# VHH binders against Probable RNA 3'-terminal phosphate cyclase-like protein: the designs that were tried, part 14

Target 1, 375 residues: Probable RNA 3'-terminal phosphate cyclase-like protein, of Arabidopsis thaliana (Mouse-ear cress) (q9c578)
Amino acid sequence: MVMMKKMKGSQSFRQRLLLSTLSSTPISIDEIRADETIPGLRPHEVNLLRLLEIVTDDAVVDINETGTRLKYKPGTIVGGKNLVHSCSLSRSIGYYLEPLLLLGLFGKKPLSIRLKGITNDPRDASVDTFRSTTLNIIKRFGVPAEDLELKIEARGVAPNGGGEVLLTVPNIKTLSAVHWVEEGMVKKIRGTTFSTRVTSDFEHSMRFAARGIFNNLLPDVHIFQDHRAGAQAGKSPGYGISLAAETTTGCFISADTTVSCERPDETGELDVEKKERSPAEDTGVEVASWLLQEIEKGGVVDSTHQGLLFLLCALSEQDVSKVRVGTLSPYAVETLRNIKEFLGVKFAIKPDPLTGTVILKCTGSGLINLSRKLS

## First folded at step 1 (VHH)

Design d11 (framework vhh_podentamig1)
Fold by ESMFold2-Fast, scan of step 1:
Structure d11 (fold): chain B 375 residues (1-375), chain A 118 residues (1-118)
Amino acid sequence: as target 1 above (375 residues)
Amino acid sequence: EVQLVESGGGLVQPGRSLTLSCAASGFTVSSNYYGWYRQAPGKQRELVAAISGGSTLYADSVKGRFTISRDNAKNSIYLQMNSLRPEDTALYYCARKYRIYSGYFDYWGQGTQVTVSS
């Protein structure tokens, strides 16, 4: 008998719901921002619960009047086709994509869902990063490539969004364990620049600046300009860049950011003279620098993907996975704690001082998709 | 701007000692993987010794004879070579690698020749 698991606070809300659902463990969370001026669950958190109700059958969600207590009984993951979900504008679509990808793998049916909202922001991984990097990491665990796809139909930045993506996820029986410790050598860099409701010169400026950083280090650099117009450009002005490095061993290391152009402090009363580089050029330089920093940290994934890597290892067949990562991020450490809490999976952690990386090993929980119907 | 410059090579008799120095400029040595590599004529370049933080690694052929060290204040890496043998004859390179497996962001010196013969 699985008893209701009791926990407190707002931390790890997304992962708690994900792991609760995958492990079929009912949870009760109290004291959610209980002492804050605006207490309780945030719009994106409530909206995630609505998404879980769409992709599962018989989920039960009980929220108290102040939003400071949640009781969640997970349902059966169903998946399904022609689904539509409007994401809260308080977070990007990226907030929803990571849990949704993992849930979709263990559904009764393949998942096909249209997500509407903010496609790119500085807080969550962009839809570009999911497409270039996240999906490739998932494929390493035995997930079929043919049905794992993210289509960017419209871009939208904060605050008003208007972006749209189509996510397709195959349902699988189980994830394969991995031995993934060889970083390889960076062989190419690929990227995407975009702008919404501003001139395409922002795309060109970011691309030019990023290439300037890479030109002395690597010859195979291609940064695409994904210019969107009209309805495909969302409802808010902004621009962004996503970069991914691919290694000889099939590792993908990424960095991205987005700038929203709605700033009241930049009204006509302020000094309009620009620095030596434009803000878009600065953005290109910054993200290129962040990518080089992630490559320098080492590991088979970047810092933002460590949590997903560990989730995949812990959910895999009852065999040993062994992975190399750079210095553990706070999110990665939090992820390891949540994995232990819900799945009982413990990672052996061994620093590799010569490389400055860390080797992690675990035996997967052996999650089997018992409801899977081959389609 | 970013450079590694080796020095200290030369002709020595078997059984003698030699110290190689590598001066780094344009960056610090404290938080990166650094190594000494060598390449003899007709052979592939091989790792001799490596240092990162407080950890060192040596090729089996040089264990107990060679010592790698770092001086962060002088921004330099050293290779102390004792009990030299004719088979130690090679061009010796100092290298900074971003990662042990990374090739594209590596910095290499021009090398310094070590010849062990009578």
Scores: ipSAE 0.011, ipTM 0.291, lowest interface PAE 9.2, mean pLDDT 87

Design d12 (framework vhh_7mjh_2)
Fold by ESMFold2-Fast, scan of step 1:
Structure d12 (fold): chain B 375 residues (1-375), chain A 120 residues (1-120)
Amino acid sequence: as target 1 above (375 residues)
Amino acid sequence: EVQLVESGGGLVQPGGSLRLSCAASGFTVSSNYMSWVRQAPGKGLEWIGRIYSGGSTSYNPSLKSLVTISRDNSKNTLYLQMNSLRAEDTATYYCARSKWYTVRTAFDIWGQGTTVTVSS
């Protein structure tokens, strides 16, 4: 009999549900925003619980009247094809993708799910970043590349969304341990600019500005414009940019953001002698600068992907994984605590003062997908 | 063993020119980002410029008109051409392999250096 693990507060909500499900550990969370003016679970958190009920068999979700207490008994991860989930507009599809990717790997069947909602926002990694970076990190752990795919069928920004993606995830038996400490050198930068319900001039402005930052640093820079119209452009005006650097050792480092707008800024010509950057141009400069900052931090992943990297290491076969990262993000530190709490996996952490990076080592928990069906 | 060896330093008159060489062993310069860095006596390191794997170059704006970085892939050798030398160019010159193309100070291997003295 597995005893219910008791927790409190709103912290680590996604990871608590993810690790609960992967470890088959029932949880009870109380005091969820109990003292806030609007107490309890947020719409996206309730919606994530509904997604877990779709992807698993026999999961039990018990929420009290105020949303301040949750009892969650995880079910068996099933996966399946032709699934559809409408994501809450309080967070982007990216909020749901990270836990879904990991859950899908340990399903009874391969996962194929259509997700509807906000594809790009400034809080969660964009669907573009998942395609360019997140999936490539997962592939390093022995996941078949051909069956791990995210298709962007329609874009939608806040507040009203209207975007759609199709996620496919193979079911695996186990993840392979990794030795991933050599960062290599940046060999190319790839990016995507987009706009919804506004002029493609926003795409061009972001692309031009970002290329201006990279022109003197690297010759192999290609930033694509993914303009969407009609049904593929969602329900709200906005624009955004996603950038990824690829290294000689197969590392992917990313930065992205999105701007929602109810009324687009004037695209009128500015005086050349007194020209200020447009908001779109400023966005391009900002994200290009963020990418360079992430590259300078070092490590085999950017700061936002450290948590995923550590989860993959901890879930892998009972062999030693060794990885190099930059300065640990707060999310990464929180992830290490949650890994220990649910999986009992401890990381040995050794700073490298010569590079300003950190080497982490762990023995994987050896999670085996016991429910895996034929193929 | 990975190694860089600089050569070509010496005494030069003000206004003169000098070409430094950097021979690489254990790796190929054409597959890497290579930099030149100098250190004047009693001062800190000053980045001069770099050449990217594709052959394009980037320079310290303060030095751009005075220097040219090139390479000979058949000889696995990096070069620094310096023109219009002044007393302030007196320094030990190093070649280095850059760990990251975007970080001026992120170098994973260095040569021993070659000394250039500019005086009349």
Scores: ipSAE 0.000, ipTM 0.203, lowest interface PAE 12.8, mean pLDDT 86

Design d13 (framework vhh_lunsekimig_d3)
Fold by ESMFold2-Fast, scan of step 1:
Structure d13 (fold): chain B 375 residues (1-375), chain A 119 residues (1-119)
Amino acid sequence: as target 1 above (375 residues)
Amino acid sequence: EVQLVESGGGVVQPGGSLRLSCAASGFTFSSYYLYWYRQAAGIERELIASITRGGSTNYVDSVKGRFTISRDNSENTMYLQMNSLRAEDTGLYYCAKTYRFHIYGMDVWGQGTLVTVSS
């Protein structure tokens, strides 16, 4: 009676597991990097499956010897307190946070989990961006603000990590549909610069450069320096910056990056020339420019958060959500396909000719947390 | 100083035409999205036309096919060609530049130019 969805390849791995779990749909994925020199699942993908086993009961994970086939039967999302998970150093903690946030909302108990690993990298959203932007987007869908929190206890960059965060997620009954089409005006910019195993001069240089761009555009700009040393910093030298713009209508738009000063030694790829690392000032200018580009694109979220926005709309109560976004990112388009595949939710997509933005509407799937216990 | 100055407004009969100009100074004109807004008496300003950095244009349905927005980056000037004017087109016409979110100090408005459609 329980039909297994069959699919192929390495694409959408996180969303496939997330949507499988939320929809209670068993999946079988074959041909995972079957023709590559190193075939199969990557360390971070296997590690995500281990995280799912920690936050769910009765999940069944069957991986073949080469890692090229996965059979996954989702369990009941439990959540719980005093959980600990060590994230693979092949990706940042940010790789795990997006699916974990959504899973935690539909748990039997509230989630409290300590995640260890890489807090900041250029591939995934930083823990700073999750704290400043991602959580605020989730709160828009009726999630209690005081129970949704991310604490940054230690910072760590690639390759050795050594960072640590504490994530708290309330369990909810349902997400509320949203009417979120008014972008508002940017009223303030907040940011954080950090460094590990290098001097705080890197933080100062990034802050100075970014403020130089913003100070002529708006008065309310504050960029904090979060210098970490000793036990609060991993052993890998690096630095980074995260910026978030807040609008008068409660929109949050972010950009971030991180520079690792030590070369990753994971694959032993000796003949790949690596570009010289940018000066800290250039990093500050670059990220400030990326933020302005995201603001200019329009929409109530930045390009990297479009996928999350659509997942929240599709998981919401059986009422119409209407949202404005900029030009759809490839990840956002992929997210819409996965939503249709697992939840049967289709979005009506209409360009707004006056603004160059796109308005999307859907009726939520009406996911109800039947396992929810008030505690 | 960053400045936008509108010109070309006036009184015109229904079915007539006007061309509005917006002269810009104090910023890199070619790098910005540019907008025409209209404000009728007792109503909030509405966006009627926009032009991207690359010259792509967008219009509100009520003016589409009648109005044409254009830009001349060499002259730092934006235009609005208005044809087949109707009484409902009466209002103050403002040009503006901004990032999408109307950042303070970048949301620059001209003084407006009055267009009156009457016989």
Scores: ipSAE 0.000, ipTM 0.254, lowest interface PAE 11.9, mean pLDDT 86

Design d14 (framework vhh_7nfr_2)
Fold by ESMFold2-Fast, scan of step 1:
Structure d14 (fold): chain B 375 residues (1-375), chain A 122 residues (1-122)
Amino acid sequence: as target 1 above (375 residues)
Amino acid sequence: QVQLQESGGGLVQPGGSLRLSCAASGFTFSSYSMSWVRQAPGEGREWVSSISYSGGSTYYADSVKGRFTIARDNVKNTLYLLMDSLKSDDTAVYYCAAKYTYRIVSGRYDYWGQGTQVTVSS
């Protein structure tokens, strides 16, 4: 018997649907890009609503003719096996993974779903970062490791995708509160370079450049090459790199990017041999530098995972979680506002001037998966 | 016993140059990565540049890339920062900081200097 929550605009669309569903709070969103030349919901936003319909029972989605108004009544999160979803090519699979992961944890059944589309792009977290970092963050909150997995079956970059991943998520009763304030020392760096529909020289160049930055700082650096060919290489040429640092206290800090290669002329060839440093080498240097910058910022997670960390704390059992992060990202601040709005959870925030980090504390909302069936 | 002593700061006009030095003693300098960190009036500390223990790798904040050069002399146990094309935004106290090679933990250095003032003003 929760009253419908009224809101406006296109902001926080993913988190609004996620928190609406987890809190069983109906929502009405008006004025979605109402004054833009192309008004209303975008293809990936509509596609996310279709994904919600696949993983829930009895969800009600009402969209007006122009896409400028959405009424959403969340259903029961079911999960299930042998699910398939084709993600919109307007965003990567990474756009869908974080909401889907959190919904899957609170399902009636474990989740197993095949997602098709773009696996890697510069806008959303890559499937590699999700596997190396996002899943390891979730494990800290008491999620069983055995059934928590992302399998990368095919890679696909923009614009035409053709990538494919299999996500499995266990269902849980509750998330455990955490005390996670010690960053530890970086003990190893792991990474993945890939290419689709272009030579593996792009993978080698990124790997060599990134290793050149790390080798004098740490002995334990290993960057894998995951070249894909044929059906596993999607429909578009491109290359990318994902890097993750692991600390002695179990923290994972990541950085990634992807370059899509549209043919620059009718031949489509890149002259990589005549450049002192190729675009791939620049990409390797850039991402390695981003990883070092994230490590320098501090905190138990990188800037892109702060929002997820706060969601996990707020959804946890009614006990105190205490976490250290670097300077708060705009997405993290937005996440804190949305948490308060849907869950009523307020974080105490205390800066640590000696480290430039900030410590956050909250009492979890105590979300219990009452629909969970042990079968 | 452990000491990091900065020098070379001062007043300079926009477009000018300065060379900062940091003399290290009391620890095995060649086993530590070295960094320059600055703090402008009324602001928090900002990482500027780092150099690996051997000098083989250098890193720069985007705000100083192409203008500043970090270097070290492991025989003299000295760290340098060569600052070209100085801007008023570079006005800050510049700190020398040392981090054991295998301790890559953000914002946490093993040893800090006392700082040297750089003022860029017309």
Scores: ipSAE 0.000, ipTM 0.188, lowest interface PAE 14.8, mean pLDDT 87

Design e01 (framework vhh_7nfr_2)
Fold by ESMFold2-Fast, scan of step 1:
Order: C-alpha cells, then sequence, then structure tokens
Structure e01 (fold): chain B 375 residues (1-375), chain A 120 residues (1-120)
C-alpha cells in the first residue's frame, strides 16, 4: 500500500494482476489503449477484476471514466466454496483459469468455483487442455492431485457460450522446486473432440483425420468423443479438438483449437486456398500437425505453457529449479520480465546447441501461504 | 443392451469378393462411428476400417486401401464391409466395433465375429 508500481499500456494485463496479488504489490496502470477508437479496458479485463474481488478480501479497484487508468490494491486471497462467476463472452473461460489456479493455491481456504461462459476458442487454452496438461504441470510442483480438478459440466463456444466448468484447487503452504530437463520420448497421445449444436460427424471427422497423422508414429493414440446434448451443448454451433502427448518422463505437450459456426462473415479473412478435405477434417489435421511441431520444438512443456512453468519455478521455495524448454515464445519472454519486476527473481538462461532447446535456472522467491489453516 | 452381430464370412479363393454385415441394436446407431477389426490365426488384433456416424467420412488401413469399402445403412442399423481382391493375408475373424479403437489392446468384441478364409 505504501509503494505503488507504475506501469503503462494494455500488455500483460492478466499477469500484472496475478503477480500484483501474489506479491501484495499495489499497481497503477496508465495509458490503457488511450489512443484507440475504443479506449481503455476490455470487457474481459473488467470481468477479471470482478473475479479477483470474489476470491480476495479487501481488494480495491479504481478505474477512471474512460477505462484508460487502473489503480489496483490487491486483497488477501481467501478462496472459498460454492463460488460462481459468469465470465465475459469477449474471451473464453481459459483466459481466467491460469491466474485463478495460481491464486487458489495461495488462498486461506481451498477454492471451489463454478465458471460460466465460453469453454473452447482458438485464442485461449481450452478447458480440455487445462485439464489434460495445465493441471499435470502444476502437480509436479507438489500440489495434491486429489483436490485439483476441473469438471466440464457443459460446453459452449463463441459467440453465446452457455458452457460451464467447476474448478477445485487445494490451498498449499509452498510450491516445491523442480529439476525437469529430460524430455523423454512420447509414449501416448490422448485427445478430446467435441461438437455443440452440430452433428457428431464433426467429432468423428476431426478424430479420424488426427489419427491418420499419428498412425505411422505411435501405436498408443486414443481420442475421445465428448458427446453433449441439450443444456450441456451451450448456445452456439461449433466443434473442436484438444490433443495432449505424454512422455516417458512425465512431460505433457498440448495443442487445441475450436471452430465457431455462427457469424462466418465477421470471422475475418477466409482461407482462399482450395481444400480437398472437409473443414472438420482440416481442423483435425491442423491440430495434429501443431502437436507434432510442439514435440519437435522440444522442452518439457509446449510453447503456450512456458509462461506457467516459469511462474511456478519463480513462486517455489527458495531452492533451485532447472527446466528445459524449446525456443522461448514472446509470451514466455514477457513472463520472465514480469517475474523479475514483481518477484525480483532472475532466470539464468543457457541455450543447448545440441538439442536446439534452452535451459533455465532460478532460485524461487519462497512464497509461503501464511493464511493457510493447519489441519 | 448393446448388441453387434456379424455375418457374411466364408471360404473364398484369392482374388474373390465377400460382403460382411453387422446388425446393431441397443443404441442410436447414427450417433456412433463404426469400425471393422480383424484377428488372424496366431496374430494380434488389427484395425481394418472406420466410418463416421453419417457415413460422410471413411478411413482404411494401408493393407486394405483400394480393395475394401466400408458402408452403413442408418435406417437398417447395419454396417457393411465390401471386400474385393481378397488375399491369403486377409484370413481372419472380422469383428464389428462401436466407435474407433486406436489401441487394440483395449478392444473387447461384443459379437462372436465372422470368419473369413482366403485359401486355395
Amino acid sequence: as target 1 above (375 residues)
Amino acid sequence: QVQLQESGGGLVQPGGSLRLSCAASGFTFSDYAMSWVRQAPGEGREWVSSISGSGGSTYYADSVKGRFTIARDNVKNTLYLLMDSLKSDDTAVYYCARDFYEGLDWFDPWGQGTQVTVSS
């Protein structure tokens, strides 16, 4: 409260709020899209602030009339049971899940929260990827598996959502440091196909097309069909696929996407290239190809999970974590800068020319959940 | 509740043709992809072909591509496998399966299968 960090622009909004809250550091963000036709905070950003108010006590949010300035004083992370939050339809539930997961770990009480909105879209990690990959990454840092769960109760795609998930997160004392440099070999691929308010043939087409890519590479491939009907199928037609590769050393590498079938004239540029496959078959092939590309890049996580991996290392006990990743994504580099800014944690970064991967090493900040009740 | 009954197998000479049928009951047939899986004497199980619920998409193992055709009749709740240019290597018990099995170690047939023998 005494010293406030001053920042500018719309970049890293989600991580700035997360790290502000975890470090108990008040922040002031100016010039949020100040020169744009529609200036200021977006609906999903305001909605994230409201979610923070639900899971914390005594948070103070001060937004100016144009939404171009935010003053945020973090509260104490409480957690709690029977919480409900309706996510903005301008982003998927996936936008909220990563910060919410990390905040829930350091709460006074375990977290149990029902989130409503868009479960799957092409921009944010799907609820499937979160369940198959994100939660398994967290478990490596000493988080109890039994109390860490995401239930997908209803699926909903853009624009109208109607999806629903239940997230449970245990509260912990500290995260454990890790030594994760061995990628191993891919031993199995698991996936999920779904459709909402269109035929299950979209699910079958994506599944069989993806299988066609993997058949000559790996025998242990199983892609599930998550069939939903009525109220569990949301309010908008669409389909999607999520794939996760598991390695012999316990690494999880994922790729996903979703296609919304409403408002195709507002979807932006259409691919003018002539295709021989159906759109659903193309989606299956594309995501399978993306998964293989992520595996080829190397590292113990895919490029979309590098930021989370580094956050976990930086928040861990005051011991050394050492991890291998593929080429650093822009999001990962941004995450490292934000970690240094809020936590004072610096990563030693060493390229490994033999593998084309990068090894990162840090001493954790030693975040301790002092509000956690014993027994 | 789920019942799958295979038929249409028999003894044929190399280069011959057979049509296998699978009668399905106990579920909404059009909601599920269907597959043919075979097991040769002394060999493991092998996936042969799959068809989507609508019949709009079909998939084949490399060993049978261009020789076999999978089809379905959603009105009659029946799956078909049309087998042309049969080879001795096609000798197996053929099983009908609901959905697609990528790891055949998890495959457990609902029906007794239908024997296809390509000989002499």
Scores: ipSAE 0.000, ipTM 0.205, lowest interface PAE 15.9, mean pLDDT 86

Design e02 (framework vhh_ozoralizumab_d1)
Fold by ESMFold2-Fast, scan of step 1:
Structure e02 (fold): chain B 375 residues (1-375), chain A 120 residues (1-120)
Amino acid sequence: as target 1 above (375 residues)
Amino acid sequence: EVQLVESGGGLVQPGGSLRLSCAASGFTFSSYAMYWVRQAPGKGLEWVSEISSSGSTIKYPDSVKGRFTISRDNAKNTLYLQMNSLRPEDTAVYYCAKDYLEYWDSFDYRGQGTLVTVSS
């Protein structure tokens, strides 16, 4: 750790901490929402720092009294088993999963951690999308399937959560470079519908509606119900759907959302018309349409996974990775800037006007997990 | 705790019939879609049939379409697979599943399976 990097603002908070930790680069972030009515770090941001303290040794976190300045000296990534973390209810568990996955790969020990909180929301990728898509993307980079798992033990939606997942991540020596430019054709669509504290009819309605969109396009469509009751259904009423398409070349493209019903009215009764933001059938149609839009955009990953794809390429062995993506998301663009800042890795970017996609190339930084035993 | 117990497998000659049963417990059976999947020796999992929670929507792959029939009895928490015109290629361990995700090369909430051998 030669120099502390100085940065400003609230942007890319999650990635700044992740890349700081992976590169062993101390950071100082000033002017965090300094001019907002409620200045400083948000509960989920502070909670992420606490999670980093759980999975690393000797991390130093210094936050000023207003939360508008953070000094972070990263620790050594340890991982470990029987870990437990209660995620802030201001964001879903999905907010924590991507950084935790990448940190776990470069730990001294394999990671096994129980995360409690909100499993599904419309803002972050759901635990279902993480299982169906995120984990399959990282396998392309040489991560073994053995001990790479997310178990959904309980579901919980906003605002009160009560969900619980168990994440297991193997530690690796290094990531392999990839040549991943062929999208292939969609060969299967798989999905999961769920509901908490409401009838399973919501699951059936979403499933029926989504299948209606796909019926004329593809025969191999299976959408499953994961109905939860009692202790496995969390503390808030809601429902959601996650859909994933698999292509002939092994690409996984996903879309998901969750609808949180309002708390019971003054009579204590659920009023479905007042509590629902949209009917379950409309939710199924919307997410199916979003999946088709992501497929039409092209690329080997959906828009929400572009950032992860680029992180994996940049962290890989010192060889050339070449990947095709659709239109770059704002998150993907910020990811490229952060990669350059922390790892010194520059991507060559070439638009493909024939397909409307973009090809990116980089030479990986060659991150090596020196603490891992030979396997 | 979710439990699925398959039964009804055995040795049968080509062209014969078998009916598999799956007894479900530990969850509200009538609220879940159910699946039959199989694994032939030395091969991966193959989806065989799907039935919605109400029984209204049923799907089969071309390999078994017209020969196999999935059904359910929600009052008895039981799933069935009627297999007719059996072929040697149908030889496999058959599993009942509540949560089958083919693209993960695995599935959750399956039973121990029941062996079906089609041979003379």
Scores: ipSAE 0.000, ipTM 0.219, lowest interface PAE 15.6, mean pLDDT 87

Design e03 (framework vhh_lunsekimig_d3)
Fold by ESMFold2-Fast, scan of step 1:
Structure e03 (fold): chain B 375 residues (1-375), chain A 119 residues (1-119)
Amino acid sequence: as target 1 above (375 residues)
Amino acid sequence: EVQLVESGGGVVQPGGSLRLSCAASGFTFSSYELYWYRQAAGIERELIASITSGGSTNYVDSVKGRFTISRDNSENTMYLQMNSLRAEDTGLYYCAAGWEDYLYEYDYWGQGTLVTVSS
C-alpha cells in the first residue's frame, strides 16, 4: 500500500491525475483556486475525473462542497470497446487526449472510445496535430501502429462544439527506451485547413498564405482542405489550420491554431487583453511562421510536445533514453518535476551551447502492464 | 577520453584490510558526486558508499564502521578504505561518477576491481 500524496493548488491537474493513476498513488489536492472569485475545480477538470472512472475500475473520487479539495484513489486501468464520453465545452477534446493516450497503453484491454465536444481551439493541441504528430511520437517508443488511431468524424469549434472523434489505443507490455538526438532535415510539410459553418474560402485563404511562406524553402508541401458540412460541421462557426514538418530522421514538428467566429458570453471580472479578429490569410501566415520558428529552435519535437516526450521516456523500460530538445518550455519543466514526484525518475540535462538545444537522459521507471494477459 | 580506473583489489584473509583507489581523467572530477558499488556472485550490483562534492558521506548498513570513502580533488582520485573484511565482502568493486547533485544515473563507470576475502 502506497501512502496518500498531499499537494495544493490547480497546477498540473491533468498530469497529477495521470501520474497518480499510472503509479497507483492516491492523492489529496487542497486549496484548488480557493482565493479566486469563482473557486474550485472547473467543468473540464470534473469531466476528466468522470472519464477516468469510465476507463478504470474502482477509482474513488471525493470532492468537497466548493470543489476546492479533491481526494483521488486511482483504480485499475481497464480500457474497453464501444466507450463514449462527452467532453466539457470549457476545453477542447485535446485536453483529454494526452492523458487518455498514455492511460490506454497500460490498460487490461485495448481502448476504443468516442469523444464528443470541441475538436479545435487555440489553447490545446488540435485533433489534427494529435493525428499527424502526437501519435507518431508515441510510435517511436515501440507502440505498434495497429490500433493506434484517431479518426475525425465531425469537427466542432468553441463555444458549442458538436465535434466527434474515435480514438483507438493498443494495450502494451512496456514502452521501449529511445536514442533520439538527430534532428535531420525537413523533407516534407503536410497540413490541414478546415472551416465549420463558414465558407470554404477561409480554408483556401489559409492554405494559399501558408504555402506562400514555404514555396521558396521546400518543394514537398501539401496542405489539404478538410471541408465539412451538415452534421460533420458542428454547432459553431470557425476555421483553423494545422501544419506538421517531417524530417529525414523521423521527427515531427507541428504548429496549429483555430479562430472561433462566435464567442461565449464573458463571465467574471477578468481584465484580459483582447486580441482583434484576424483574417484567414493572417492565420495561415502566422501558423506557417510558428512552424518555421519551432524548426529553428531545434530538438526532435516541438515545444508543445516536450512534456509528452519526457513522460514517455520516464514510463519506459529500465534502460537509458536520450533525447534532444530546444529551449525547455515552462510546461516541460513542470512535467519534469511531476515525473520526479510520482515516478522518482530524474533527468540529467546537458546544454549544447553550439546549437542552443539541450540533451536530456533518464533511466525509465520500467512500468509494466501487469493487467495484460499473456495468450 | 574519459576514464575511471579502479585499483587496489586482491586476495585478503578475513579480518584484513584493503584500500581501493579510483583514478579519474578527462573530466572535472571535483564537481562530481562519487560512488562505490559492489557486485557479488549471484547478487545484484549494490551501492555501498557515496561521497558528495562537498565531502559528505553515506554508507550501506552492512559496511558502516568498517569502510571509509574519501576523495582527493587535487589528485582526481577517490578511495575506499576497507577494514575488518568478511567473506561476504567478496565481489567486484566499481567506482562511478555523477554529473550533477540531482543526477540519479552516473555519467561514468570504472571497469571494476576484484576483492576476494578467503581463508
Scores: ipSAE 0.000, ipTM 0.111, lowest interface PAE 20.0, mean pLDDT 86

